# Ledger of designs, part 48: VHH binders against Flagellar brake protein YcgR (ycgR)

Target 1, 263 residues: Flagellar brake protein YcgR (ycgR), of Thauera aminoaromatica (c4kar8)
Amino acid sequence: MAELSTPSPASPAPLDGGRGDELEKFTLRGARQILQLLQDLITHRGLITAHTGGGHSFMTAVLKVDEERGRVVLDPSPDPQANRRALAAPRLTCVTQLDGIRIQFPLVGLGEGQDKGRPALFAPLPAEMLRLQRREFYRLQVPLAHELSCLLKAEDLARKPVEVSARVIDIGAGGVAVVVPTGAAEFVIGGTLPACRLALPDGEPIELDLEVRNLNRQTQRNGTEQLRVGLRFAALPRAADTRIQRYIFKTERALNAKARGGL

## First folded at step 1 (VHH)

Design yb7 (framework vhh_7yz9_2)
Fold by OpenDDE, second read of step 3:
Structure yb7 (fold): chain B 263 residues (1-263), chain A 119 residues (1-119)
Amino acid sequence: as target 1 above (263 residues)
Amino acid sequence: QWQLVESGGGLVQAGGSLRLSCTASGSIFSDYAMGWYRQTAGNEREWVAFISSGGYTTYADSVKGRFTISRDNAKNTVYLQMNSLKPEDTAVYYCAKLSWEYTGPYDYWGQGTPVTVSS
């Protein structure tokens, strides 16, 4: 009875990093650089997805860098099980973004403790940090079951202000792709749509400015033409960024759970 | 690393035509919007035309009806056909890649190609 080794859920394909040589260009190994980058993450309160292996991850943040002790302090998960997994993992792969740049770094030797009376995770400083200048933002495909909408403030062909309700197709830290009916508005690449409203499931819509980055006409199977609009977040408040990141994380987790046969 | 190389600039008389080309060295050219900008000495760079990955085009009002942006994805090239040129069109023209990654300004610029329209 050959135990069909269930193929380990495909670890997110390593960023198809160009040939090993290209990754080296983006790898920080200098202690000062690493410290600075970690400090920047603290300053920006960047949310970090910490992967513990086996398709499991949790959201964390760098709370403190202890240079004297050569350690980083992380915010523990509200899920005790996630923390246990983190502590049991031989390696924690941390993924985040700062200023649209993907940052990835490994942490090993995690421990739990307290920082100023609060539960915390501790790890030695990473030996290396990958700063992918490739502004490749992960884009989450929005499930049809979780409809996101974006109210676009645009102009029609007569330059009359119009509001267009758009379905969000995908969302990332830096923007959204939406679908609108053809002819609903006139879009200009590089143009700004001010005071738009992104509706997330977890609360009130987020007001934000959007920049048109791409336009694609799509013909549906029924012959209806739609316009796909790629939109950048032109000015995203920090609170909004956090909400978006949280949404992405939660949704991704849910999708992964479903893919694993979880109800 | 993406490189953009502009060509086709030169001297032309008012009312004349030029065709600019911009060749990109990057991969997946078809996935990115491309644009043309122009800059005169002492002034800010202004956008001229954009073309999306899907071929949707937009133009500055100053060039609308006279300029046409197009692309050949097989050649990784974006073009700017400039007709009915005016002295006011004299500038250095730059090609730009508009990043789909939702962040930042145009990631890549060419060195520019000069266009001079003589009256």
Scores: ipSAE 0.017, ipTM 0.391, lowest interface PAE 7.0, mean pLDDT 83
Fold by ESMFold2-Fast, scan of step 1:
Structure yb7 (fold): chain B 263 residues (1-263), chain A 119 residues (1-119)
Amino acid sequence: as target 1 above (263 residues)
Amino acid sequence: QWQLVESGGGLVQAGGSLRLSCTASGSIFSDYAMGWYRQTAGNEREWVAFISSGGYTTYADSVKGRFTISRDNAKNTVYLQMNSLKPEDTAVYYCAKLSWEYTGPYDYWGQGTPVTVSS
């Protein structure tokens, strides 16, 4: 017996081992539930990683659900090779995320054509969708308007202390993801950043120790490189945990109310 | 800080078996999901198998039913048991630690261990 886990909510790798009763409770098979979930992916313009087998994948999105014909319309890849691999594949495994929740579903019988004069891929509606809704896998995408920041206590390349104000991209029960300009500080996987300060909208900043868990370099439109850093809460006092969970809950509730029209 | 050392590769005939090992040193091995990837000449690196910190496993369709990933947390080691090997399994195999973080995986790769499957 082991705890159910996935490599990451944002990971392109599909969850397939340990199937059976453990994953059954996260599997949607109702036609209405499947249609609603697909519509939610359209509304949120969710990016989907479609795995074609053999380690190949491409980025797509659900453009439309055609209920009368029982099919989904997908955005083709700008890479013609990726589209050829997809059309040749006996099955696509689609992995995406909606509001921090990992979603996975199979598509079979992929074809190509046009939707309103634009290239499109078509597939029958999936018979099932996996929605892995466990609290420990949930990550709230921080609204840009909140301007959440975390003051990191780090070191530069010469091992001199430096303070970096990093923008918080997402937050969950176990940690945060932040973005920093490339070269602002030296980060090492497994390294500990002591006495960092997380600024929440309500009250004083939370002082906490963070462990570096992942690094991802991204190039922006202006050519500037940014480093995305995943940080785990190394030791979180109960009061701090309560405040973080309260922020997550209130923000989720506000976002859900806004999505429902806020009436 | 992390170091990954793969071993167990070699030459094997089609239908044969090999067991790859990857020993990790650094922070808490048992806290991390671990995986195996492979790279064939002329192709990009592809995922083979993952195992969570709790032992939950997932496999690429190309190896499902033939390969088994496992771990021994006391030895900081992850294994890949490869059965019914095919010439198309010929590749350099890499061990990686995986992140479960929302920002996407950052895989810390080992140096690789070559596997050659003759027909």
Scores: ipSAE 0.000, ipTM 0.130, lowest interface PAE 17.1, mean pLDDT 75

Design yb8 (framework vhh_7yz9_2)
Fold by ESMFold2-Fast, scan of step 1:
Structure yb8 (fold): chain B 263 residues (1-263), chain A 119 residues (1-119)
Amino acid sequence: as target 1 above (263 residues)
Amino acid sequence: QWQLVESGGGLVQAGGSLRLSCTASGSIFSDYAMGWYRQTAGNEREWVAFISSGGYTTYADSVKGRFTISRDNAKNTVYLQMNSLKPEDTAVYYCAAHTPFYGSLEDYWGQGTPVTVSS
């Protein structure tokens, strides 16, 4: 029996308020639209990356929408430290996707309690949600079964060159997000990693230069911490761009076919 | 930037009530989500109550049924009505204004108002 792939839900870095006027057209503020979108995330069991600030995040999911009390109920982290960071944060920035569409929303005023006898986190319903339907913001969650990797040319703490094989967790037209073992290399936002090698299933690795755009320490559902690195394609040859887009399209169609097949 | 001014703190006996007020100066108060937080010495700031721009409210489990958050947009003021006060409610209470998600990332904080509940 083939093992079912569980795509990593680690999402791209959040968009900031400096692009507010461009993001307004993608912002949902209607109570009905917000409730429907949150319910869709529950129905599809969408995993959410909740950013607590300071480069930290954890994996969660919406367990329930309590419309009467005006709040969402979230799955807490098995790591008590991640939960303490979340409760201390003035805001969580929640990033997820639904059918390849990036969904992003703030939660303010996080608390903890119980739901059906189990520990839970709760927060007020968000006043707004971003639903980014632009292709340039689209990120494919890479199926674990694909074992997609990128060999990074990075530096250690002593500035000595090191090679790190990193698992690709999402991919889009503009870049990839990868997970790196803690301590494997040092990354600097804005730094360039030259001659990295992206392995795709359809042939030889693609050699490309990557720019570090974001760094997040993410606590997984099993309590372990991973470093997530967001990397932008600094210069992408047309042939490489074609292969990446083809991989994204084929994988999306395969995932949609599985969903429609009812298996 | 906004100024947030808290008032209404003080000394009260256990079982008593206090109403905290937080008044914002300038800009668009009605577009901001407002929260009340509290902090005791040696502990991180704890969220107490939240009210969205649309008037939806939520409360920390420790204060549910005892505290009520409300807002008056005409007066640029958010309130925290605290009933059935306990000694463990003793803290400095802070008002916060949380900016719209995409418009600005700046959150604004008041200076804090002390509340002491006598045993």
Scores: ipSAE 0.006, ipTM 0.289, lowest interface PAE 10.6, mean pLDDT 79

Design yb9 (from yb1 with A97R G98T T99G W100E P102W S103Y E104S Y105P; framework vhh_7yz9_2)
Fold by ESMFold2-Fast, scan of step 1:
Structure yb9 (fold): chain B 263 residues (1-263), chain A 118 residues (1-118)
Amino acid sequence: as target 1 above (263 residues)
Amino acid sequence: QWQLVESGGGLVQAGGSLRLSCTASGSIFSDYAMGWYRQTAGNEREWVAFISSGGYTTYADSVKGRFTISRDNAKNTVYLQMNSLKPEDTAVYYCARTGELWYSPDYWGQGTPVTVSS
């Protein structure tokens, strides 16, 4: 295996647009800290969403850290198109979570090959990793068993009103991420979806105004594509905020108890 | 429960062909990527071929051009067509459902032996 070719370094812009100075205090640049965090991702088999630009992403994981060659080994997508997009991208923005803490890092100079006879993607070790420990950046990964949904009031391609029931995949103090079928509705970054309904367990749906923050077409492990939409809570009432925080807290406690073998 | 049942192994002469089949029972077969692995005595299992739910295929360099992976979702079956077999292809072949990670299959078949004689 040859070492990966490194393209010209990308600008060291903030990983999560526009918050440069605030994010600096959460940025790890020490080689030992970076190696330890990558090893923690391996140990916990942390799933990573790798954003390839153009609103596309795919699910991956760190398979190993090759310290001698200064590179990380990633699990490729079963969809060759997703791998081609990744290899063509000037950088991957990798997003994952450990113990409720959001972790983001860039990978530049992606290559492909094999590791122990299996297809693999390789990239130089990241020069920085972002570890967001503040409550406002915390995102609960919603258990599939909860079947949490949000009824979105959106527009179709012809600008006619449509209602889309979207599955909530994560939730935090500032918003939710949902998955929708491709073509179900049109979303515009910065657009407002009024009077959407978030169905939490234990009560009536919460009526919310949501702002579209990001759009990603994610290739799943089975090779299918889904649209992931990041939505910010606009003008969240105190009662709704309390119910959302209570759901997050209760679910965190249940997941922590399960992880400790508390059944 | 997911179960994978393999068939089609056996003894074949070098240069010959075999077709392995793996039939799945359980939940939605068509939604999962499937793979074939092989293991020789004293060695770790090595990946041979993968097929995604959408029909995209990838192959290990040692078998590329000789082996073809395919699937029939109506029969919940994945196949490995092995052509131009070499003695080095002698191994126990395993069907696997690919989990969240390619290197970590979450369901395995029992294995079917393939012996290629010279």
Scores: ipSAE 0.000, ipTM 0.291, lowest interface PAE 13.9, mean pLDDT 79
Fold by OpenDDE, second read of step 3:
Order: sequence, then structure tokens, then C-alpha cells
Structure yb9 (fold): chain B 263 residues (1-263), chain A 118 residues (1-118)
Amino acid sequence: as target 1 above (263 residues)
Amino acid sequence: QWQLVESGGGLVQAGGSLRLSCTASGSIFSDYAMGWYRQTAGNEREWVAFISSGGYTTYADSVKGRFTISRDNAKNTVYLQMNSLKPEDTAVYYCARTGELWYSPDYWGQGTPVTVSS
């Protein structure tokens, strides 16, 4: 009875981005460039999703760059199991964004220790960092069980200010897609919607400016026409960015746990 | 907006015990890790203890074995039980929301003073 080795769940396919040659254009290999980018992540307190393999990940941040020792200091997970997985992993794949640009870098040789009396993870400096200038933002499909809404401040056909409550269907670090009833407001690609309010489950709505990037009319099965509006975060406060990233991470984790039969 | 209110500070003799409480008024308290910090005059704020959303605890070496952090999610409260107090534990103690990371918390309480007399 040949034990059918259940194929290991395929590592998320490398972003089918452009041909290997195009990725090289966005890969930083210079030591100075890498250090600068890491420092930028520190300065901006960029949240990083660290993938340990097997579909597991945890949230971390670069806390410090130790140039003398040639290492980065990472924020450990509050989950000891996540840290154990990280330490056992042959490679940590770190994914983050800065100023709407996706950044990906590998860490190898992870160790644990203390930094200034706090638990910390240590890794040698990455040999390369991928900085994707093209805003290929990962978009989380918002679960139906989550009621994410966005109050849009728009104009109607008569240029009268209107407020439209829109359901968020997907969310990423760079923006949201929402659905609105057709005719609820007039949207112009490239137009800015000021002082909108994004409602997350974890607190008060986030006030933000949104830029219309895409418009798609969709007909529902019931024959009702809806407008899908792709919106970019035009100006996102740091605190809001952190909240959004946390929401995405938590939601993804929950979805993955559910998919594995854990919930 | 989150608000944190510390209580339970005061004067205690060396070797004594004190229990600090911090009550949060924010939403989804159970989803956030909480921490205790302390600060003495002229010094930087020092990390004391951490409790994750899942209840995992960690402590600074200076308080390990003496202090216990705990939480009651139903009450939106985090506690710091301090035993075997020493004069060097004298400080203003602050409660903070730390999220899931060790970097600087995003919400702080006003602090509660603890004085340990010799």
C-alpha cells in the first residue's frame, strides 16, 4: 500500500510577476542599498509578515540593524510556537510594504537572543531585497462574516455632496475595493474622495482620503447592477496603516486556520 | 480611541506585595497584547512584563520570579502582581497596549506610582 505522499501544499506561487529578468531590475543587492531600505523599515515601523513555510507566518518588524555584526534584529512573535517555527525554518520569507511598494526579502540563519533586555530574533543581513515598484498590492478578500464598510464622500451627477456607505470586498495595504449601488454617486477615475471613513472591526473608523483607480460595473445574479470601485489610499496615517496591516494579517491567519480544519 | 487607566499603586515596604490593575476602554481587548512598563525620574521607560492576546507571558530579568502579569478579558483588565518588592522597583508604572509586537506601544496609561521603602 504505497502511502500517497499528500503533496505538500504548494508554497504560494512566486508572484507571477514579470519574467525573471524583470524581477532583477527590482532586486537590491548592494549592501548600502539594503542597509538603507532596512533602516527605512525601522524608521517607518513597517510591519512585516514573516513566512516560515508550511503556510505558517507571523507578524514581525525590524527593530535594529547591527552593521558591526552584520545582522538584523527582529521583533519576535508573542506566540512561542511561531518563534520555534521561525528558528527551525531554513529560510524566512519576509514580506512588507513601504510607501505602497511591496518589499520582499529572505532571511537565513535565524537565532534567538535578547536586545536591551527584550526577547529578539537575529538574522544575518539579507543578501538581496526585492522592491517591487509596481503596486501589486496583495488584496485580502474580506470574509462575508466581516462587516467592513467604507463611508464614501462623493458627489452625485449634480455635483451635490453625497455620502455613500459601501461594502468593502477586498482590502490591501494600498487600498480597498468597494461595491456601491449604481447611481449612488459619480466616480471619476483619478478623482479624490476626501475624508472618507473606513470601518474596521477593531475600533473606530479610520478617516482617510481615497483615490478612485478603477470602476467596474457588475451585474448580480438577481439582475441588480452594482458598481465596483477600486480605491487607493491617498494619504494614510501611520497608525491607520498599522491597523489595516494587522487586520489583514489576523484575517488571513484565521482563514488559513479554518481552511486547515482548525476552526 | 483606546484609554488605559492604571490603579493600585502606592507605598509599600520592602518585601511587600502590590497588585496593579489596568483597565482598557477600547474595543476588542482580547485581540491585543498588553504590557507593563516602569519609569524612574531621569531614566527611560523600562519594559517590565508582557502578556500576549493568547495569554503567553514574558518578563524582564529584573522582575522574573517576583512579578506576574495576567489578564481578564471579560473585564478588559490587565494585572501586575508584584511580590517581594525591592526599593529598586520604585517607579511610575505604566500600562500599554503593545499589539503583537515588541516595538513601542501605541496606547499608554497615565501611570501609577509605586514606592518601595527600605
Scores: ipSAE 0.057, ipTM 0.548, lowest interface PAE 3.3, mean pLDDT 84

Design yc1 (framework vhh_7yz9_2)
Fold by ESMFold2-Fast, scan of step 1:
Structure yc1 (fold): chain B 263 residues (1-263), chain A 118 residues (1-118)
Amino acid sequence: as target 1 above (263 residues)
Amino acid sequence: QWQLVESGGGLVQAGGSLRLSCTASGFTVDDYYMGWYRQTAGNEREWVAFITSEGSTTYADSVKGRFTISRDNAKNTVYLQMNSLKPEDTAVYYCAARLYSTWGPDYWGQGTPVTVSS
């Protein structure tokens, strides 16, 4: 018996650079753009997974951009073996996320030294950075404090109508992901849930049709199961699209301000 | 549950053609980037072709003009039409899907072997 679950890696694997033409339009090569993006990673305290090859990686962060010397200063791993692997690698592939947008870049010529009397890793500024900025790829992780919910109009196993209030965990231009208790309703991939109601702040719930795109059963730490359901907006009126985009933009700006020590 | 099932591999002579198919179950491919990778013994897995959710295609230089990737969302299937096959195309071919909300291949097939004889 198979689970409804789809695998979801703890950290996304590096994108394959060999699909170059597809990703070229998302690649930043301007020195000013690269410097600004690196500075944004510092400001937002972005954690970076640095892949050294052979299935090895370590967590780092950009501590400083040294424009005068054309290099970045990175936080070394507390594991000396990870640092030795990084220094021996011909290239690091660095992967991070900023405001729901994937960022990936190579570092070549890694060295070690000190910054302000503490061990540090140094690398020349990358010549390119991938920033997947396409609107359809963006997903806002919904803050728990917002208590964002969607009332799903679904069916139980006997095809009897049921209403399930589901917590919205992420939202984008094309849809939402929600969590429901296992057994609360029957979901079929490709099925349509008509007249569901998305509760956004500062207005009446938005009535919309949702298509089930994926299902993932998650076992919680206490052994209970929750179902994560990916839902696409099947028919989205312009007014609803505008309200959803406004919520995303406002929330992103508030999170950005909070990360910079303001709100 | 999720699954990608590849089919259509086999033995062909140089200059011949094969069509590989990859059918998804347990998820809908409509919003996914779908791609084909190949791996030869002792070498890393290399990208061959990608098709976006919008139908835009990209190809590795080694296969441009010979291979065509396509999708049929109604059948939840992606295809790789391989023409003018060469012995150096001999490899295990893997189907991959990238989920809308994640960045690398989220789903991989088990692979289908292709052998091109000279």
Scores: ipSAE 0.000, ipTM 0.120, lowest interface PAE 17.9, mean pLDDT 77
Fold by OpenDDE, second read of step 2:
Structure yc1 (fold): chain B 263 residues (1-263), chain A 118 residues (1-118)
Amino acid sequence: as target 1 above (263 residues)
Amino acid sequence: QWQLVESGGGLVQAGGSLRLSCTASGFTVDDYYMGWYRQTAGNEREWVAFITSEGSTTYADSVKGRFTISRDNAKNTVYLQMNSLKPEDTAVYYCAARLYSTWGPDYWGQGTPVTVSS
């Protein structure tokens, strides 16, 4: 009976000083750089996941940069509760991607108001923006047409084993994000889900172990709540890694070609 | 202004128990993932336990079965019950709050020292 050494949940990397130095390389603090990046987000209509805490988030976008007032204008959530949470939060953590690069920045001092007669959220310009260029942080947004899914072997609140079929919404070299119905299973951050099955379009499902790294409750525009689960590949066979990388590359290429008008 | 304040640390004999408390001000703990880290001199800070807004708990292997994390939202407080303490548990314990689990903590307490004597 080989004691399956439960892989020690990878300590959420404290922004401790050593990794801090590495992150510093990717941190923009220059006012001009920050403004440019925000403008780029506007230009590209980059969707932003704004995290308000406790696994709650909403989708937003930068609508405008008001340089005169030193503030950013955000699209409010269609969910009034999400907006209330955002306004009550001491800080928002905004996460987005531009050109395959993950961008993260904090917003503090959020307020509500109107921009040109439309409801809007306002915040002072971020003091810093993190631009992660590492390939390991790249996440491909999975086209809906690909219908990627992951069969999760999880537990319910009673610790009874349950299988949950989850849609994959993004994929990277290091893991996947999936969406599950609220209450489908109990997920624990740092917990391992063994012997899960990732379905790719190119063949048989990949069996792999997944580690729960992120939980995010999202309210859809239709008012339906879903749970987004960020999962790390805990043990990925080399062959599986190759397949995943190939899928990502192929899909990215196709998306880029389409964006350029080639399809 | 946000603040996390730890309490309950001190000297205890091996096999003994301590209960740490962390009280938040300026924000509600129910909106955050709350957790405990510990750090020994010369070493990196390591996570010990976390509790989600829904009450799901996760423990480091080194403390599993001995430590229990809990929260009281009405008191805006998170607790760490530490049982069967070992000398290896000697460290400064830090309370942490995070908005999003993929990143490090957003807020830190000042820490409370725990010393376990053999």
Scores: ipSAE 0.005, ipTM 0.227, lowest interface PAE 10.1, mean pLDDT 83

Design yc10 (framework vhh_7yz9_2)
Fold by ESMFold2-Fast, scan of step 1:
Structure yc10 (fold): chain B 263 residues (1-263), chain A 122 residues (1-122)
Amino acid sequence: as target 1 above (263 residues)
Amino acid sequence: QWQLVESGGGLVQAGGSLRLSCTASGFTVDDYYMGWYRQTAGNEREWVAFITSEGSTTYADSVKGRFTISRDNAKNTVYLQMNSLKPEDTAVYYCAALGYSTPWKSSEYDYWGQGTPVTVSS
């Protein structure tokens, strides 16, 4: 039904609202930190995708931070309709990237005017900014050919132990999403699955504890129901973390090479 | 139970002044960006003015220098002082309280008033 997905770091799409609690630790609220980050965007001429809601967005950039008036000055869109949508929106969601770091922030109270005789958009300084390194938010869509699986140690409805081999559909530094047949096991959000085994293409399965983070029921094209389960790595030994990151990096590189080949 | 109640609208002659008030009940305005929007017949709603919890303000070009937004947290109220009114300012004015919601959090904390009409005669 409602699939769990995280946009690529290179994607301008904003992060999923359901991840709010997970992303709180990466949220900057200090005035000095916010000002420094905005100045970095100016220095690097970072392009910003501003989302106005309803699937609409436009490209902008921070032209100036007016610290005395507590404002940012933004480059307006060459499309007047995009500017009108932005001005009518209760908030903008701004997404950008600096040196592999994803930056996301809201702007509220957007106005239009002029800066040095040229059209400009103005907004108050954001009260918060999200700053994520690739490791914290990237999710690799696992190629079906890799046959990546995770053996889950769970319980059935009667609280009896069961083992379920689940297909891994995406993987990141913080966890995996898997699919299981409906009724194969019972999952409780916040519950821990101990001593599960993640099978990567090279080497021995990785033994790890998984925390259930989310659940989504889906109907396949053949009419069968399956359950999509989001699982967090409770704690990873350094060697396991390194191996997972290496798999993600190598697979991403291979997928990028294939895409550049026109496939 | 929550409400935003607008008051102070009405009929005024061009060049005149009005002060709109927006009082919140059931929540504290200190936690919100407070703003004013307006809508004319047959047109979409447009933003007019915003004020942050720290008192920073922004204004639409059409009202800059004529309108002033302010807040009185002790009275849980936000104001829009409208000076040098023009016939083009005729609209229904809406008060909004927008939470400090991150882009990844629910916007369930956004509140809107019912609107107050303002008519500026020439």
Scores: ipSAE 0.012, ipTM 0.359, lowest interface PAE 8.4, mean pLDDT 80
Fold by OpenDDE, second read of step 3:
Structure yc10 (fold): chain B 263 residues (1-263), chain A 122 residues (1-122)
Amino acid sequence: as target 1 above (263 residues)
Amino acid sequence: QWQLVESGGGLVQAGGSLRLSCTASGFTVDDYYMGWYRQTAGNEREWVAFITSEGSTTYADSVKGRFTISRDNAKNTVYLQMNSLKPEDTAVYYCAALGYSTPWKSSEYDYWGQGTPVTVSS
């Protein structure tokens, strides 16, 4: 009688891989995209904070993109010491904003010279530029008093449809994190939960599709195991997006007011 | 010279709260990704949270719903509000600054504080 060794449940793959992938979505690596973004910075005369390391930085701007030579031209600092630090630095970290979006890019191989008879700094074109959109990264911790909930339409282990009421613990423009009792449903990363209902304090619940992005099991003080589920909004209607954004904004403002000693 | 100084660590009972502070010197915090990491003896540093210059926040799943990262630019300080603390949250907490690259990778951060210990008792 051969004891069929029940296959040990595959340890969930470490969640670390999925988040790095999210930042990659905001990283421009295409030569044309990079050139366009640099040109946009020139057009808008965007001021750039250039970090040289060691806590030192100076203000600069992209003056020109030389496509033929594959280099960017920067405005030097009026401080000669800052320019020396920049030239000595193995990497220049440039930070700026365009249309409220944070842009970051590294420059390596900085040199000094002249552009049209004026002192300038030169560097090879960046290999990548990061363009961070506010919307996707901000997560509001939901106050307990708001009692946000999400009705999840999921399946159990037997693939039977089940509805699970989940507490929302954080919310952003891109999704929610919820807590569910362990064993209430089976969640699969990358799986879609259709026709779920997000309950906000204002108005009727929002019907939406959710994609499972991450799973984290947590043990409560009482020994009860809970499952935290990270969910992405899939196909969110514009009206729903507006309501969510309004809620986030209002809540954030209220929290900030309270933190400042406001009642 | 740049410096990050963490404070606010200590002993707390499970279910309690702590607020960590990280004050920067020599640079402005809104020019960087400001992050919190934690490390236990013999383990690698674990990413906890980061905040962008625009105030966008991201959290590790292990702390989501319990921890809040925030920043006061006027004070050049980043905070980590830790609620509903658990024994597993016991670690040395480090503040870090990253000018560019991936905030989830500790090896990419440009500046680190010395850390502040947090002990959560059962």
Scores: ipSAE 0.009, ipTM 0.234, lowest interface PAE 8.8, mean pLDDT 83

